# Ledger of designs, part 3: VH-VL binders against q58483

Target 1, 193 residues: q58483
Amino acid sequence: MKVIGISGSPRPEGNTTLLVREALNAIAEEGIETEFISLADKELNPCIGCNMCKEEGKCPIIDDVDEILKKMKEADGIILGSPVYFGGVSAQLKMLMDRSRPLRIGFQLRNKVGGAVAVGASRNGGQETTIQQIHNFFLIHSMIVVGDNDPTAHYGGTGVGKAPGDCKNDDIGLETARNLGKKVAEVVKLIKK

## First folded at step 18 (VH-VL)

Design u3
Fold by OpenDDE, look of step 19:
Structure u3 (fold): chain C 193 residues (1-193), chain A 123 residues (1-123), chain B 111 residues (1-111)
Amino acid sequence: as target 1 above (193 residues)
Amino acid sequence: QVELVQSGAEVKKPGESLKISCKGSGYSFTSYWIGWVRQAPGKGLEWMGIIYPGDSDTRYSPSFQGQVTISADKSISTAYLQWSSLKASDTAMYYCARLPYYDSEGWDYFDIWGQGTLVTVSS
Amino acid sequence: DIALTQPASVSGSPGQSITISCTGTSSDVGGYNYVSWYQQHPGKAPKLMIYEVSNRPSGVSNRFSGSKSGNTASLTISGLQAEDEADYYCSSYTDSSTYVVFGGGTKLTVL
């Protein structure tokens, strides 16, 4: 069993990375293999809507997206994290999402467990709307979407920070991230038993 | 017009306390970070720290942590930089500057600068 | 800790194009993608010229441009004019340090 966590932050060591890693740590504690991926250092290009992926099964654009998609395909669970930009996901994460169309052929992510993490500058700064976009992505791929586990049980990991590292002091964020990890681990185990 | 206006030049002796000010106008003072930058005579710019007047969230450079105090009074749109005990090495031009954009992942740039406050500390 | 290295001085003749480099030595490359450039004339406050590597604020001449390759950001001034003579500072934020750092500054002389 393996769960990957992907940070859509333009920064490799920001609060998004922190919370995604926290979720992964919780998963690792459950005995599941984890891998963290940051999009910050990746070459990503937007989908150009050429639809070649529907015909050929792969995207003609040559960049770092294919390797990430491969990891997504091989994983049993996927956590996507993003800072809140204008109430939604970062451009980096959106590019990955848009370029994931090859995986929709045959629904290669079907029944994989999906969890979402969002970090904003305020507690009610768009975390939920950002998570909603991520959830929609999972649903469109026919994945199993989960929220954070009880007792926080809502929509996923939600953190607050103005600068990198702030989430270290966001107990709520850390708890929700860990509970997300726990839920992902639980559901992955249920599926793989 | 967006601007930052700083208090006048100061001439002090070592050991004296000092508090200089930076007043913002033309924008929502509580919605932007205000930073302080030091420039010793003939030297480069040094980032000292930053404050968010909306909630008084304050961050310092390691070099200035515990050496100065940054504060703000949002009721009069004013940020402050103060010393409890000045040293000769504190002689410098001090600028306040506005940070217009920030997110959960980091800070960016200073778009508006005050005119500077010259602080001279000598025996 | 991050350090930004600039040449101490550069010079050019009117009409020429000059480039000022800013090289980061930190392993934290994320913050270095947010490089800013400031112009400072003698006795004046710094002025923002470029932000986020290559973005130019309104009111700044299009003669000023920014770019980045690897760990080196560059400020290019085309069509050099006498008024461009000033000190130029690069700046960046690091994720690990959570504070802003300035380069050492570059004195641009227009010959």
Scores: ipSAE 0.271, ipTM 0.740, lowest interface PAE 1.6, mean pLDDT 93
Fold by ESMFold2, fold request of step 22:
Order: sequence, then structure tokens, then C-alpha cells
Structure u3 (fold): chain C 193 residues (1-193), chain A 123 residues (1-123), chain B 111 residues (1-111)
Amino acid sequence: as target 1 above (193 residues)
Amino acid sequence: QVELVQSGAEVKKPGESLKISCKGSGYSFTSYWIGWVRQAPGKGLEWMGIIYPGDSDTRYSPSFQGQVTISADKSISTAYLQWSSLKASDTAMYYCARLPYYDSEGWDYFDIWGQGTLVTVSS
Amino acid sequence: DIALTQPASVSGSPGQSITISCTGTSSDVGGYNYVSWYQQHPGKAPKLMIYEVSNRPSGVSNRFSGSKSGNTASLTISGLQAEDEADYYCSSYTDSSTYVVFGGGTKLTVL
């Protein structure tokens, strides 16, 4: 069993990365292999609408997206995290999402477990709308969407911070991220049982 | 033209209070941190603290926690540094500087500096 | 107070290259890419020369470059000129709850 966590932050060591790693740590504590990927140092390009992936099964744009899609296909669970940018996901994460059609061919993500993380500058500052965008991506790929586990049970990991590392001091946010990880691990185990 | 304009030089006696100002113009004042930096005569730069005027989030260097008050009045785009009781050792140049806040993921650099306010504390 | 470690002084002749070091810890220079360099001429406010380790603001000569390896950041000035004579300070974000740390400063003398 394996769960991959992807941070859509443009910063390699930002608050989004911190919370995604906290969720993965909770999953690793449950005995599940984890892998973290940051989009901050990846070469990403927007989809150009060419539709060549329908015939080739892969995007003709040569960059780091193909490697990431391979990791997503191999995982049993996927956590996507993003900073809140204008009430939604980062451009980096959106580029990955838009380029994900190769995985929708044959619905290769079907029934994989999906969990979402978002970090904003203030509490209730767009985390839920951003998480909803991530959930929509999971639903279009026919995935199983989960939120954070009890006792925080809501929509996923939600953090608050204005500087890198601020989420270390966001006890509520850290707990939601860890409880998201626990729920992802629980459901992955149920599906693979 | 983005700029920070500080209040003029001050000559004070030990024990007196002082409030110096830093007025921002040419940008959205509530969308950037304002930091305060001390430079004692012939010495290096020493960070004192910062404030985010948008929500008054204020953070102090441990060396200055409880020693000064950093505040802002966003209605007039002005940040302040205040002492309740000056010491001779407070004699220094004080700079304000702007630090961008573009997102919750970064912590960048002081891109715009005020001209400095010289504070002299002597009897 | 805790400061990033810089040499007190460096010197070079016109046309040469010099490097100023800035050493911190894994909680600042080593752990984050938020290292900045400031130039300060006597009687003047500091001026930003390098941000985010290696980026140069508009209007700063390409003779100034920045890098880091491990816990040490470096500012390199190539083609040294008389007007480069100034004090240079590094700064970094720190997750040790102080948020900002400066180096002690380096006086550059152009011989």
C-alpha cells in the first residue's frame, strides 16, 4: 500500500508542504508507505488543448508532469495540497490537474483514496473553496474522497499561516492534517482488505 | 513611486517616551509587513520586529520583546515604533522597511527602506 | 543576540572578484531559500542587492550574484569597482520564532 502527497506550493518549504508532510507522517505511522512530491522545483507547463494524449496515452509536452502522473497511477491514495490563491488552487497544481487526462483514459485513478489540504493567510480564508476544487478533481477521476477523521472531521487539512513554518504554531491546522492522514490510511486499508 | 518616509530626528533625555513613525505611500499599506531595524552608531543592522497592518499581526525579536511597541494606523498608512522610557543605549538610527506578503508560502526580503530616524538620548 | 556569521572585512582590487560568506544553521540559511543581501554606503539606508539566495532586483548590476551551499550563503561581486566599497549584510528567515536574522556585516574595501 502506498500514498503519495503532492504539494502545489510554488515554495519548496512553505506551509502547504508542512501540512502535506504532516498528513503523510500520520499515514506512515499506520504502516503505509508514503512518498512526498513538491511541485515547487518541477518543470510544469499548461495544457495546450491539443488532444494528442487521447491517441498516445501520454501528453506530448516533455516536462516533469509525466513522472508525477506515473506516481499517482501507482499509489493507492493521493493527498493534494495547495496554498489558497484567490480562493482556489495554485497555478502549479492546476497545471498538473489539467494535464491529468492520460490518467482518465480508462479511469486509472478509479477508487483511489483522495484527500485535500489547503493553507490560507487567515482562518476560514478560502481553505474550503480550495479543498472543493481539489475534491472536484478527485470526483472527475472517479476517486473516493475523504475528509479529516474524528474528532476534527470536516473537509480535509486546513492551515493558517503568513510566513513559512507558521503552521507549526497552528495546532488546529496540524490536527486536521494528521486526522486527514489517519482517514486516508483507514480507507486505503478497508479497500485493500 | 513606492516609498517609506520616516519622522525626523529626535533628541530626548533618558526616561522620556518616544513614538517615531513610518508612512507608506504608492502601494497597498495593509498588504505588506513593515519591519523595524536598529543600527547603533558604528554597528550593524539589528532586527527589532515586524507588523502586518492588515490584521495587526505583530512579531518581535526576543531582544526587543517587551522593550518597544510596534503598531500601525492603517487609516493613515503609518507604522510606529514606541518606547515608554528611553535609555542612553537607545541612541541609534532606526529604519523601517517593507517586506512583501504575496502568499502564505513565502518570506522574502526587505525591498523598500525608509530613510532612517536618528534618535539621540542624552542629558 | 544571535546573528548570521560574516567575515568582518574583505578587500579586493578593481577588476577582481570577491566573495562574502554568510553562515547560519538549518533553521535559517540551510533550511530555507529566503536569504537576502543588502549594500549600505556610509550615511545611507541599506539597498537590496540579492533576494531569495540568487535573484537580482531590477537595476542591480549583473556583477552581483548569490548562491548557497548547506548552511552558507555567498555574495559574489565580479569586476570590482570603487563604488562597491560599502558594508554588506546578509539576512535570512528563521523558523526559530525570531523570524528574521541579519549577519553581523562585512566591510568591503576596494584597494
Scores: ipSAE 0.067, ipTM 0.681, lowest interface PAE 7.4, mean pLDDT 91
Fold by OpenDDE, fold request of step 22:
Structure u3 (fold): chain C 193 residues (1-193), chain A 123 residues (1-123), chain B 111 residues (1-111)
Amino acid sequence: as target 1 above (193 residues)
Amino acid sequence: QVELVQSGAEVKKPGESLKISCKGSGYSFTSYWIGWVRQAPGKGLEWMGIIYPGDSDTRYSPSFQGQVTISADKSISTAYLQWSSLKASDTAMYYCARLPYYDSEGWDYFDIWGQGTLVTVSS
Amino acid sequence: DIALTQPASVSGSPGQSITISCTGTSSDVGGYNYVSWYQQHPGKAPKLMIYEVSNRPSGVSNRFSGSKSGNTASLTISGLQAEDEADYYCSSYTDSSTYVVFGGGTKLTVL
């Protein structure tokens, strides 16, 4: 069993990364293999809507997206994290999401467990709306979407970071991230038993 | 125009307290971080810390944590750097600078700099 | 403990191109694209010359350019002029340590 965590932050070690890693740590504590991926240093290009992936089964754009998609395909669970930019995901994450269309062929992510992490500048600063975009992505791939586990049980990992490193001290954020990890691990185990 | 204007040069003795200022104008003072940078004579730039005047959120470099106090009065668009007890080694030029771009993930660069405040500490 | 390393000095003749390097001790220093360069003439405040690796603020000569490869950022000054003689500092935000770091500075001499 393997769960990957992807941070859509333009910062490789930003607050989003912190929470995604926290979720992965919780998963690792459950005995599941984890891998962290940052989009910050990746070459990413936007989908150009050419629909070639429908014809050829692969995106014609050559960059770092294909390798990430491969890892997504191989994982049993996927956590996507993003800072809240205008109530939505970062451009980095959106490019990956948009370019994941090849995986929809045959629904290669079907029934994989999906969890979402969002970090905003305020406690109610768009985390839910950002998470919703991620959840929609998972649903469109026919994945199993989960929120954070009880007792926090809502929509996923939600952190507050007005400044760098803030999530290190965001107990609520850390707890929701850990509970997300626990839920992902739990559901992955249920599927694999 | 956007500018930061710092208070005048200071000549102090060891053990004395000091508070220097940096006044911003031409922009929304409460919406941008203000950093302080030290430059000892003939030496390089040293980041000391930073404050968000909007809510006075303050962060320090590990090297300067507990050594100085950074504060701000947003009512007059002014940031401050102060010492409770100066040392000879505090002799340096001190700059304030504006951090215009930031988000929940990180900081970036300083686009506007004050003219600097020279602090001389000698017995 | 995280640092940016610059050469202590570089020199060039008028009209030449010179490059100043800035190497981080970690790949996480400043993230991937968050490197800035500052020019400082004697007795003057630093001036932003390059931000985010390769962008020039308004009013900065196009003779100044920036690039990055691996954990090394570079400032290139083409068509070197006497007025370019100054100290140059690279800077970056340390994502891991949550503070700003400056390089040691490079003294550029125009021969």
Scores: ipSAE 0.338, ipTM 0.772, lowest interface PAE 1.3, mean pLDDT 93
Fold by ESMFold2, fold request of step 22:
Structure u3 (fold): chain C 193 residues (1-193), chain A 123 residues (1-123), chain B 111 residues (1-111)
Amino acid sequence: as target 1 above (193 residues)
Amino acid sequence: QVELVQSGAEVKKPGESLKISCKGSGYSFTSYWIGWVRQAPGKGLEWMGIIYPGDSDTRYSPSFQGQVTISADKSISTAYLQWSSLKASDTAMYYCARLPYYDSEGWDYFDIWGQGTLVTVSS
Amino acid sequence: DIALTQPASVSGSPGQSITISCTGTSSDVGGYNYVSWYQQHPGKAPKLMIYEVSNRPSGVSNRFSGSKSGNTASLTISGLQAEDEADYYCSSYTDSSTYVVFGGGTKLTVL
């Protein structure tokens, strides 16, 4: 069993990365292999609408996206995290989402477990609208969407920070991320049994 | 014209209070941190603390915690540094500087500095 | 208070390259890419020369460059000129509650 966590932050060591890693740490404590992927240092290009992937099974654009899609296909669960940029996901994460069409051929993400993380500058600063965009992505890939586990049970991991390390001191946010990881682990185990 | 204009030089005696100012103009004052640094005569820059005027979030270096108060009045785009009881060792040049704030993921640098306020504390 | 470690002074002749080091910890220089360098001439406010380790703001000569390795950042000035004689300070983001840390400063003397 394996769960990957992907941070859509343009910064490799920002608060989004911190919360995604916290969720993955909770999953690893449940005995599940984890892998973290940052989009910050990846070459990502927009989809150009060519439709070559429908026939060839892969995108003709040569960049870092193909390797990431391969890891998503191999995982049993996927956590996506993003900073709140204008009430939604980062451009980096949106590029990955748009480029995910090869995985929709044969619905290769079907029934994988999806969890979402978002970080904003204030507690009610667009985290939920951003999480909803991530949830929509999971749904259109025929995935199983989960939120964070009890006792925080809401939509997923939500953090607050004005500077890259601030979520280290966001006890509420850290707990939601950890409880998201616990719920992802729980459902992955249930489905794989 | 983006600028930080500090209040004029001060000559004070030990034990007196003082409040110096840093007025921002030409930009959205509440969208930038304002930091304060001290430079004693012939010495280097010493970090004092920083405030985000948008919500008054304020952080101090350990050396200055409890020694000064950093505040802001966003209605007049002004940050302040104040002492309740000056010491002779407070004689220094004091600079304010701004640092952009954009999001939860990154940090920046001090892009605009005030001209400095010389504070002289002598008996 | 924690401070980044810089040499007290460095010197060089016109046309040479010099390097100023700035050593911190994994909580600042080593853990983040938010190192900046400031130049200060006597009687003047500091001026930003390098940000995010290696980026130059508009108007700063390409003779100034920055880098880091591990917990140590470096400012390199190539083609040294008389006007480069000044004090140089590094600064970094720190994930401590203070957000910012400065180096003690380096006096550059152009011989």
Scores: ipSAE 0.302, ipTM 0.757, lowest interface PAE 5.0, mean pLDDT 92

Design u3
Fold by ESMFold2, look of step 19:
Structure u3 (fold): chain C 193 residues (1-193), chain A 123 residues (1-123), chain B 111 residues (1-111)
Amino acid sequence: as target 1 above (193 residues)
Amino acid sequence: QVELVQSGAEVKKPGESLKISCKGSGYSFTSYWIGWVRQAPGKGLEWMGIIYPGDSDTRYSPSFQGQVTISADKSISTAYLQWSSLKASDTAMYYCARLPYYDSEGWDYFDIWGQGTLVTVSS
Amino acid sequence: DIALTQPASVSGSPGQSITISCTGTSSDVGGYNYVSWYQQHPGKAPKLMIYEVSNRPSGVSNRFSGSKSGNTASLTISGLQAEDEADYYCSSYTDSSTYVVFGGGTKLTVL
């Protein structure tokens, strides 16, 4: 069993990374292999709407997207995290989402477990609207969407920070990320039995 | 045209209070951090602290925590640095500087500096 | 929090290239790409020369360049000119309780 966590932040280390890693740590405590992937150091290009992947099963654009899609295909669970940019996901994460059509051919993500994390500058600063965009992505891929586990049970990990590392002191955010990881691990184990 | 204009030079005695100002213009004042930097005569730049006027998030260098107060009045686009009781060792040039804030992931650089306020404290 | 280490002074002749170092730790220069460099002429406010390790603001000469390796950032000035004579400070984000750290400063003398 394996769960990958992907940070859509354009910055290689920051609050999104902290929360995604916190969720992955909770999953690793349950004996599940984890891997963290940052989009910040990846070559990503937007979808150009060519439809070649419909016939080929693969996007003709050569960059780092293909390798990330392969890792998503092999995982049993996927955590996506993003900073809140104008109430939604980063452009980096959106490029990955838009280029994910090869995985939708044959619904290769079907029944994988999906969890979402978002970090904003204030407590109610667009984290949940960003999480909902991530949830929509999971649903379109026929995945199983989970939020954070009890007792925080909401839509996923929600952090607050303005400077890198601020989420170290966001006890609420850290707990939601940890509980998301616990719920992802629980459901991965349930469906793999 | 973005600028930070600081209040004029001050000559004070030990034990007196002081509040110096930094007025921002030509930009959205509440969307940028304002930091304060001290430079004692013949010495380097020392970080003092920073404020985000949008929500008053204020952070101090440990060396200056409890020694100064940083505040802002967003209605007049002005940040302040104040002492309740000056010491001779507070004699220095004080700069305010703007630090952009764009997202919850990053940190940045001081892109615009005020002209400085010279504070002289002597008996 | 510990100041970033810079040489106290460097010197060069007009037309030469010089490099000023700025050494920190994994908590600042090594762990983040938020290194900036400031030039300060006597009696003037500091001026931003380099941000995010290697980026130049509009209006800064391409003779100024920045880089980083491990815990050490570097400012390089090529084609040294008389007006480059100034004090230079590096600065970095730190994930300690201080948030910002400056170097001790380097006096550049153009011979």
Scores: ipSAE 0.196, ipTM 0.729, lowest interface PAE 6.4, mean pLDDT 92
Fold by ESMFold2, fold request of step 22:
Structure u3 (fold): chain C 193 residues (1-193), chain A 123 residues (1-123), chain B 111 residues (1-111)
Amino acid sequence: as target 1 above (193 residues)
Amino acid sequence: QVELVQSGAEVKKPGESLKISCKGSGYSFTSYWIGWVRQAPGKGLEWMGIIYPGDSDTRYSPSFQGQVTISADKSISTAYLQWSSLKASDTAMYYCARLPYYDSEGWDYFDIWGQGTLVTVSS
Amino acid sequence: DIALTQPASVSGSPGQSITISCTGTSSDVGGYNYVSWYQQHPGKAPKLMIYEVSNRPSGVSNRFSGSKSGNTASLTISGLQAEDEADYYCSSYTDSSTYVVFGGGTKLTVL
């Protein structure tokens, strides 16, 4: 069993990375292998709408997206995290999402467990709308969407911070991320039994 | 033109209060941190603290916590540094500087500095 | 307060290259790439020379360069000129205090 966590932050050591790693730590405590991927150090290009992947099963654009898609395919659970940029996901994460059609061919993510993380500069500052975009991505891939587990149970990991290290002191945000990880681990174990 | 213009030099006596100002112009004042730095005569730069005028989030160096008050009035694009009771050791040049803020994921640098306000405290 | 460690002084002859070190911890220089360097001539406000470890703002000579290894950042000035004689301060983001930490400063003397 394996869960991959992807941070869509353009910064490798930002608050989004902190919360995604906290969720993965909770999953690792349940005995599940985890892998973290930052999009900050990846070459990502936007989808050009050529439609070649529909016929060929892979995108013709050569960059780091293909390897990330392979890791998503092999995982049993996927956590996607993003900073809140204008009420939605980062461009980096959106590029990955837009380029994901190869995985939708044959619904290769079907029934994988999906969890979402978002960090904003303000409390209730677009975290839920950003998580909703991530949830929509999971749903259109026929995945199983989960939020954070009890007692924080809502939509996923939600943090607040104005600077890269601020979420270290966002105890509530850290708890939501850990509870998201616990829920992902629980459901992955259920579907693999 | 982006500027930080500080209030003029001050000559005060120990025990007096003082509030000096740093007015920003030519940019969105609430989108930048304002930091304060002290430089005693012949000495190096000392970090004092920083404020985000958009929500008044204020952070102090431990050496200055409780010694000064940092505040801002965003309606007039002005940050303040204030003492309730000056000491002779407060004699120094005081600089304000701005630091861009855009997101929760990164940090930046002090790109624009005020000209400095000389505060002299003597009896 | 945690301060970044800089040598108190460095010197070099015109035309030489010199390096000023700035040593911090994993909570600042080592953990993040938000190191900046400031030049201060007597009686003047500090001037930004390097940001994000190695970037030069517009108008700063390419004789100034920055780098980082582990917990230590470095400012290198090549082709020393008399006008480079000044005090130099490093600064970094820190996640262990008030967001900002400064070095104690380095007096550069051009011999």
Scores: ipSAE 0.239, ipTM 0.735, lowest interface PAE 5.4, mean pLDDT 92
Fold by OpenDDE, look of step 18:
Parts: C-alpha cells; sequence; structure tokens
Structure u3 (fold): chain C 193 residues (1-193), chain A 123 residues (1-123), chain B 111 residues (1-111)
C-alpha cells in the first residue's frame, strides 16, 4: 500500500508542505508507504484543450506532469494540498488537475482514496472552498473522498499561516492534517483488506 | 504616493531607552508587513524583525529576539522600534521597509524603504 | 538557517556588463527561489532592483536583470554606467522558518 502527498504550493517547503507531510507522517505510522511530491520545482504547463488525450490516451505536452500522473495511478491514496489563492487552489495544482484527463480515460484513479489539505492566511480564509475544489477533482475521477478523522472530523487538513513556518505552531492545522492521514490510512486498509 | 517616513537621528548614551518611528502613507497601512533592518557603520544589512500592523503580529530575527521591541499604532499608521537599554553596539542606521506581498505560504520582498534613522550610542 | 554569500567587490568599465553572484547555503530551496536584489548608494536607503530571482519592478532600468542556476542567483548589470556604482545586496528567506537574510553585500566600482 502506498499513499502519495502532493503539494501545489509554489514554495517547496512552505506551510502547505508542512501539513501534507504531517498527514503523510501519520500514514507512515500506520505502516503504509508514503511519498511526497512538490509541484514547486516542476515544469507544469496548462491544458490547451486539444483533446488529444481522448483520442490517443496521452497528453502531447512534454513536461513533468506525466511522471506525476504515473505516481498518482500507482498510488492507493492521494493527498492534495494547496495554499488558498483567491478562495481556490494554486495555479500549479490546477494545472496538474486539468492535465490529469488522461487518467480519466478508463477512470484509472477509480476508488483510490483522496484527501485534501488547504492552508490559508486566516482560520476561515478559504480553506473549505479550496478543499471543495480538490474534492470535486477526486469525485470527477471517481475516487473515494475522505475528510479528517475524529475527533476533528471535517473536510481535511486545514492550516493557517501568514509567515514561513507558521503551520509548525498551528496545533489545529497539525491535528487536522494528522487526522486526515489517519483516515486515509484507515480507508486504504479497508479497501485493500 | 506610497512613502515611509522615519523619525530623526538620535544621539544617546548607553543605558538609555529609545523608541524610533516609521510612518506610512499613501497605502493601507494595516494591510502590509513592516520590517526593520539594521545597518552598522560600514556593514551590511541585517534583518531585525517584522510586524503586521493589522493585528500586530510580530516576528523577530533570532539575533534580535528579546533585544528590541517592534510595535505599531495603526491609528496613526506608525511602526516603532524600541530599546529598553541601549548599548554602544546599537550604533547604526535603522531602516523600516514595507513588505507588499504575503500569502499563506510566506513572504517575498521589500519594495518601499524609509529614509533611515541614524542612532548613535556613545558615552 | 540560511546564508547568502556575495563577492566583496566587483568592478567594470562604463559600457561593460558585470555579474554579481549570490550563493545560498541553505537546503531550503523554497526560500531561495524568492531572491531579491537591492541597490544602495552611499548615505541612501536600499532600493529594490529585482524580486523573485528575475522580476524587475517598474522604474528600474532594464539594464538590471536577475537569474538563478543551482544554488547561485546572479544580478547582471549591462551597459554599466557611473550611477551604478553602489553596494548591492541579495536577500532571501527560508520557507520553514520566519527568517529573512541578506547577503554580505557587494561593492560595485565603475572604473
Amino acid sequence: as target 1 above (193 residues)
Amino acid sequence: QVELVQSGAEVKKPGESLKISCKGSGYSFTSYWIGWVRQAPGKGLEWMGIIYPGDSDTRYSPSFQGQVTISADKSISTAYLQWSSLKASDTAMYYCARLPYYDSEGWDYFDIWGQGTLVTVSS
Amino acid sequence: DIALTQPASVSGSPGQSITISCTGTSSDVGGYNYVSWYQQHPGKAPKLMIYEVSNRPSGVSNRFSGSKSGNTASLTISGLQAEDEADYYCSSYTDSSTYVVFGGGTKLTVL
């Protein structure tokens, strides 16, 4: 069993990465293999709507997306994290989402477990609306969406940061991220049982 | 126009207290971080700390933590840097600067700088 | 912590192109991707010249450009002019801690 965590932050070691890693740590503690991926250093290009992927099963754009898609396909669970930018996901993460169309052919992510992490500048700074976008993405891929586990039990990992490293001191964020990890691990184990 | 105007030069003795100011104008003062930077004579720039006037969130460099106090009065769009007891080694030019961009992930750069306040501490 | 290393001094003749390097020693790549450059003339406040490695603020001459390769950011000044003589500082921070750092500064002399 393997769960990957992807940070859509343009900052490879930013607050989003902190929370995604925290979720992955919780998963690792459950004996599941984990891998972290940052989009910050990746070459990502937007979908151009050419629909070649529908015809050929592959995107004609050559960049770092294909490798990431491959890892998504191989994983049993996927955690996507994003800073809150204008109430939504980062452009980096959106590009990956949009470019994931090849995986929708045959629904290659079907029944994989999806979890979301969002980091905003305030506690109620768009984390939920951002998470909703991520959840929609999972649903569109016919994945199994989960929130953070009890006792926090809402929509996923939600952190607050106004400065580098802030999430290290965001106990609520850390707790929700860990509970997300626990929930993902639990559901992955149930499916693989 | 956006501007940061700092208080005038100070001449102090060791042991004295001091509070210098940085007044912002031409922009929403509460919406941008204000940082303080020290430059000793003939030396480089040193980041001291930063404050968000909107909620007074304050962060310090490890080197300056507990050595100075950064504060702000948003009612008059002014940030402050103060010492309870000056030392000769505090002799330096002090700049305030605006950090115009931040997000949930971090900071970026300083785009507007005050003219600086020279603080001289000698017996 | 992050540390940025600059050459103590560089020089060039009018019309020449010079480059100032800024080498990061931190393993936090995220912070270093947000390198800024500041120009400071004697007795004056620093002025932002480049931000986010290669972006130039409005009002800054296009003779100034920034780039990055590996752990080294570079400020290039083309068509060197007498007015370019100043100290130049690079700056960055770590994404994992509230810590902004300046390079040691580089004195540019126009011969």
Scores: ipSAE 0.262, ipTM 0.737, lowest interface PAE 1.6, mean pLDDT 93
Fold by OpenDDE, fold request of step 22:
Structure u3 (fold): chain C 193 residues (1-193), chain A 123 residues (1-123), chain B 111 residues (1-111)
Amino acid sequence: as target 1 above (193 residues)
Amino acid sequence: QVELVQSGAEVKKPGESLKISCKGSGYSFTSYWIGWVRQAPGKGLEWMGIIYPGDSDTRYSPSFQGQVTISADKSISTAYLQWSSLKASDTAMYYCARLPYYDSEGWDYFDIWGQGTLVTVSS
Amino acid sequence: DIALTQPASVSGSPGQSITISCTGTSSDVGGYNYVSWYQQHPGKAPKLMIYEVSNRPSGVSNRFSGSKSGNTASLTISGLQAEDEADYYCSSYTDSSTYVVFGGGTKLTVL
């Protein structure tokens, strides 16, 4: 069993990464293999809507997206994290999402477990609306969407950061992230049982 | 014009208290971080700490934590750096600087600097 | 926390091109992609010359350029002029901690 965590932050070790890693740590503690991926240093280009992927099953754009999609396909669970930019996901993450269409051919992500993490500048700074976008993405791929586990059970990992490293001191954020990891691990185990 | 203007030079004795100021103008003072940087005579730049005047969120370098106090009065667009008890080793030039680019993930650079405040501490 | 190392001094003749290196010495290099360079003339405040490794602020001469390879950022000054004689500091911000770091500074002498 393997779960990957992808941070859509433009900062490779930013607050979003901190929470994604925390979720992965919780998963690792459950004996599941984990891998972290940052989009910050990747070459990503936007979808141009050419629809070639529908016909040929592959995106014609050559960059780092294909490798990431491969990892997504191989994983049993996927955690996507993003800073809140205008109430939504970062451009980096959106590019990955938009260009994941090849994986809809045969629904290659079907029944994989999806979890979401969002970090904003305030506690009520768009984390939920951002998570909703990520959840929609998972649903469109016919994945199994989960939130953070009890006792915090809501929509996923939600953190607050206004400065570098702030999420290290966001106990609520860390707890929700860990509980997300626990839920993902639990559901992955149920499916693989 | 965006500008940071600092208070004048100070000559103090060890044990005395001091509060120097940095006044911003030409921009929304409450919307950008203001950092303080020390430069001892003939030495390099040292980050001391930073404050977000909008809510007075203040962060310190570990080396300066508990050694100084950073504050701000947004009503007059002014940031402050203060000592309760000066030491001879506090003799230095002190700069304030604006951090214009930031988000929930990190900081970037200082684009505007004050002219500096020279603090001399001697018996 | 991150540490940045610079050469103590560099020198060049007018018209030459010189490079100042800034090497990260810490394992925490996440924020090292946001390297800035500052110029400081004697008795003056630092001036931002380069941000985010290679970007120039408005008003900064195109003789100044920045790059990064591996764990080392570089400031290059082409067509060296007498007015370029100053101290130069690199700086960075860590991603994972609230910390700003400056290099030790490099004294540039124009011969």
Scores: ipSAE 0.685, ipTM 0.879, lowest interface PAE 0.8, mean pLDDT 95

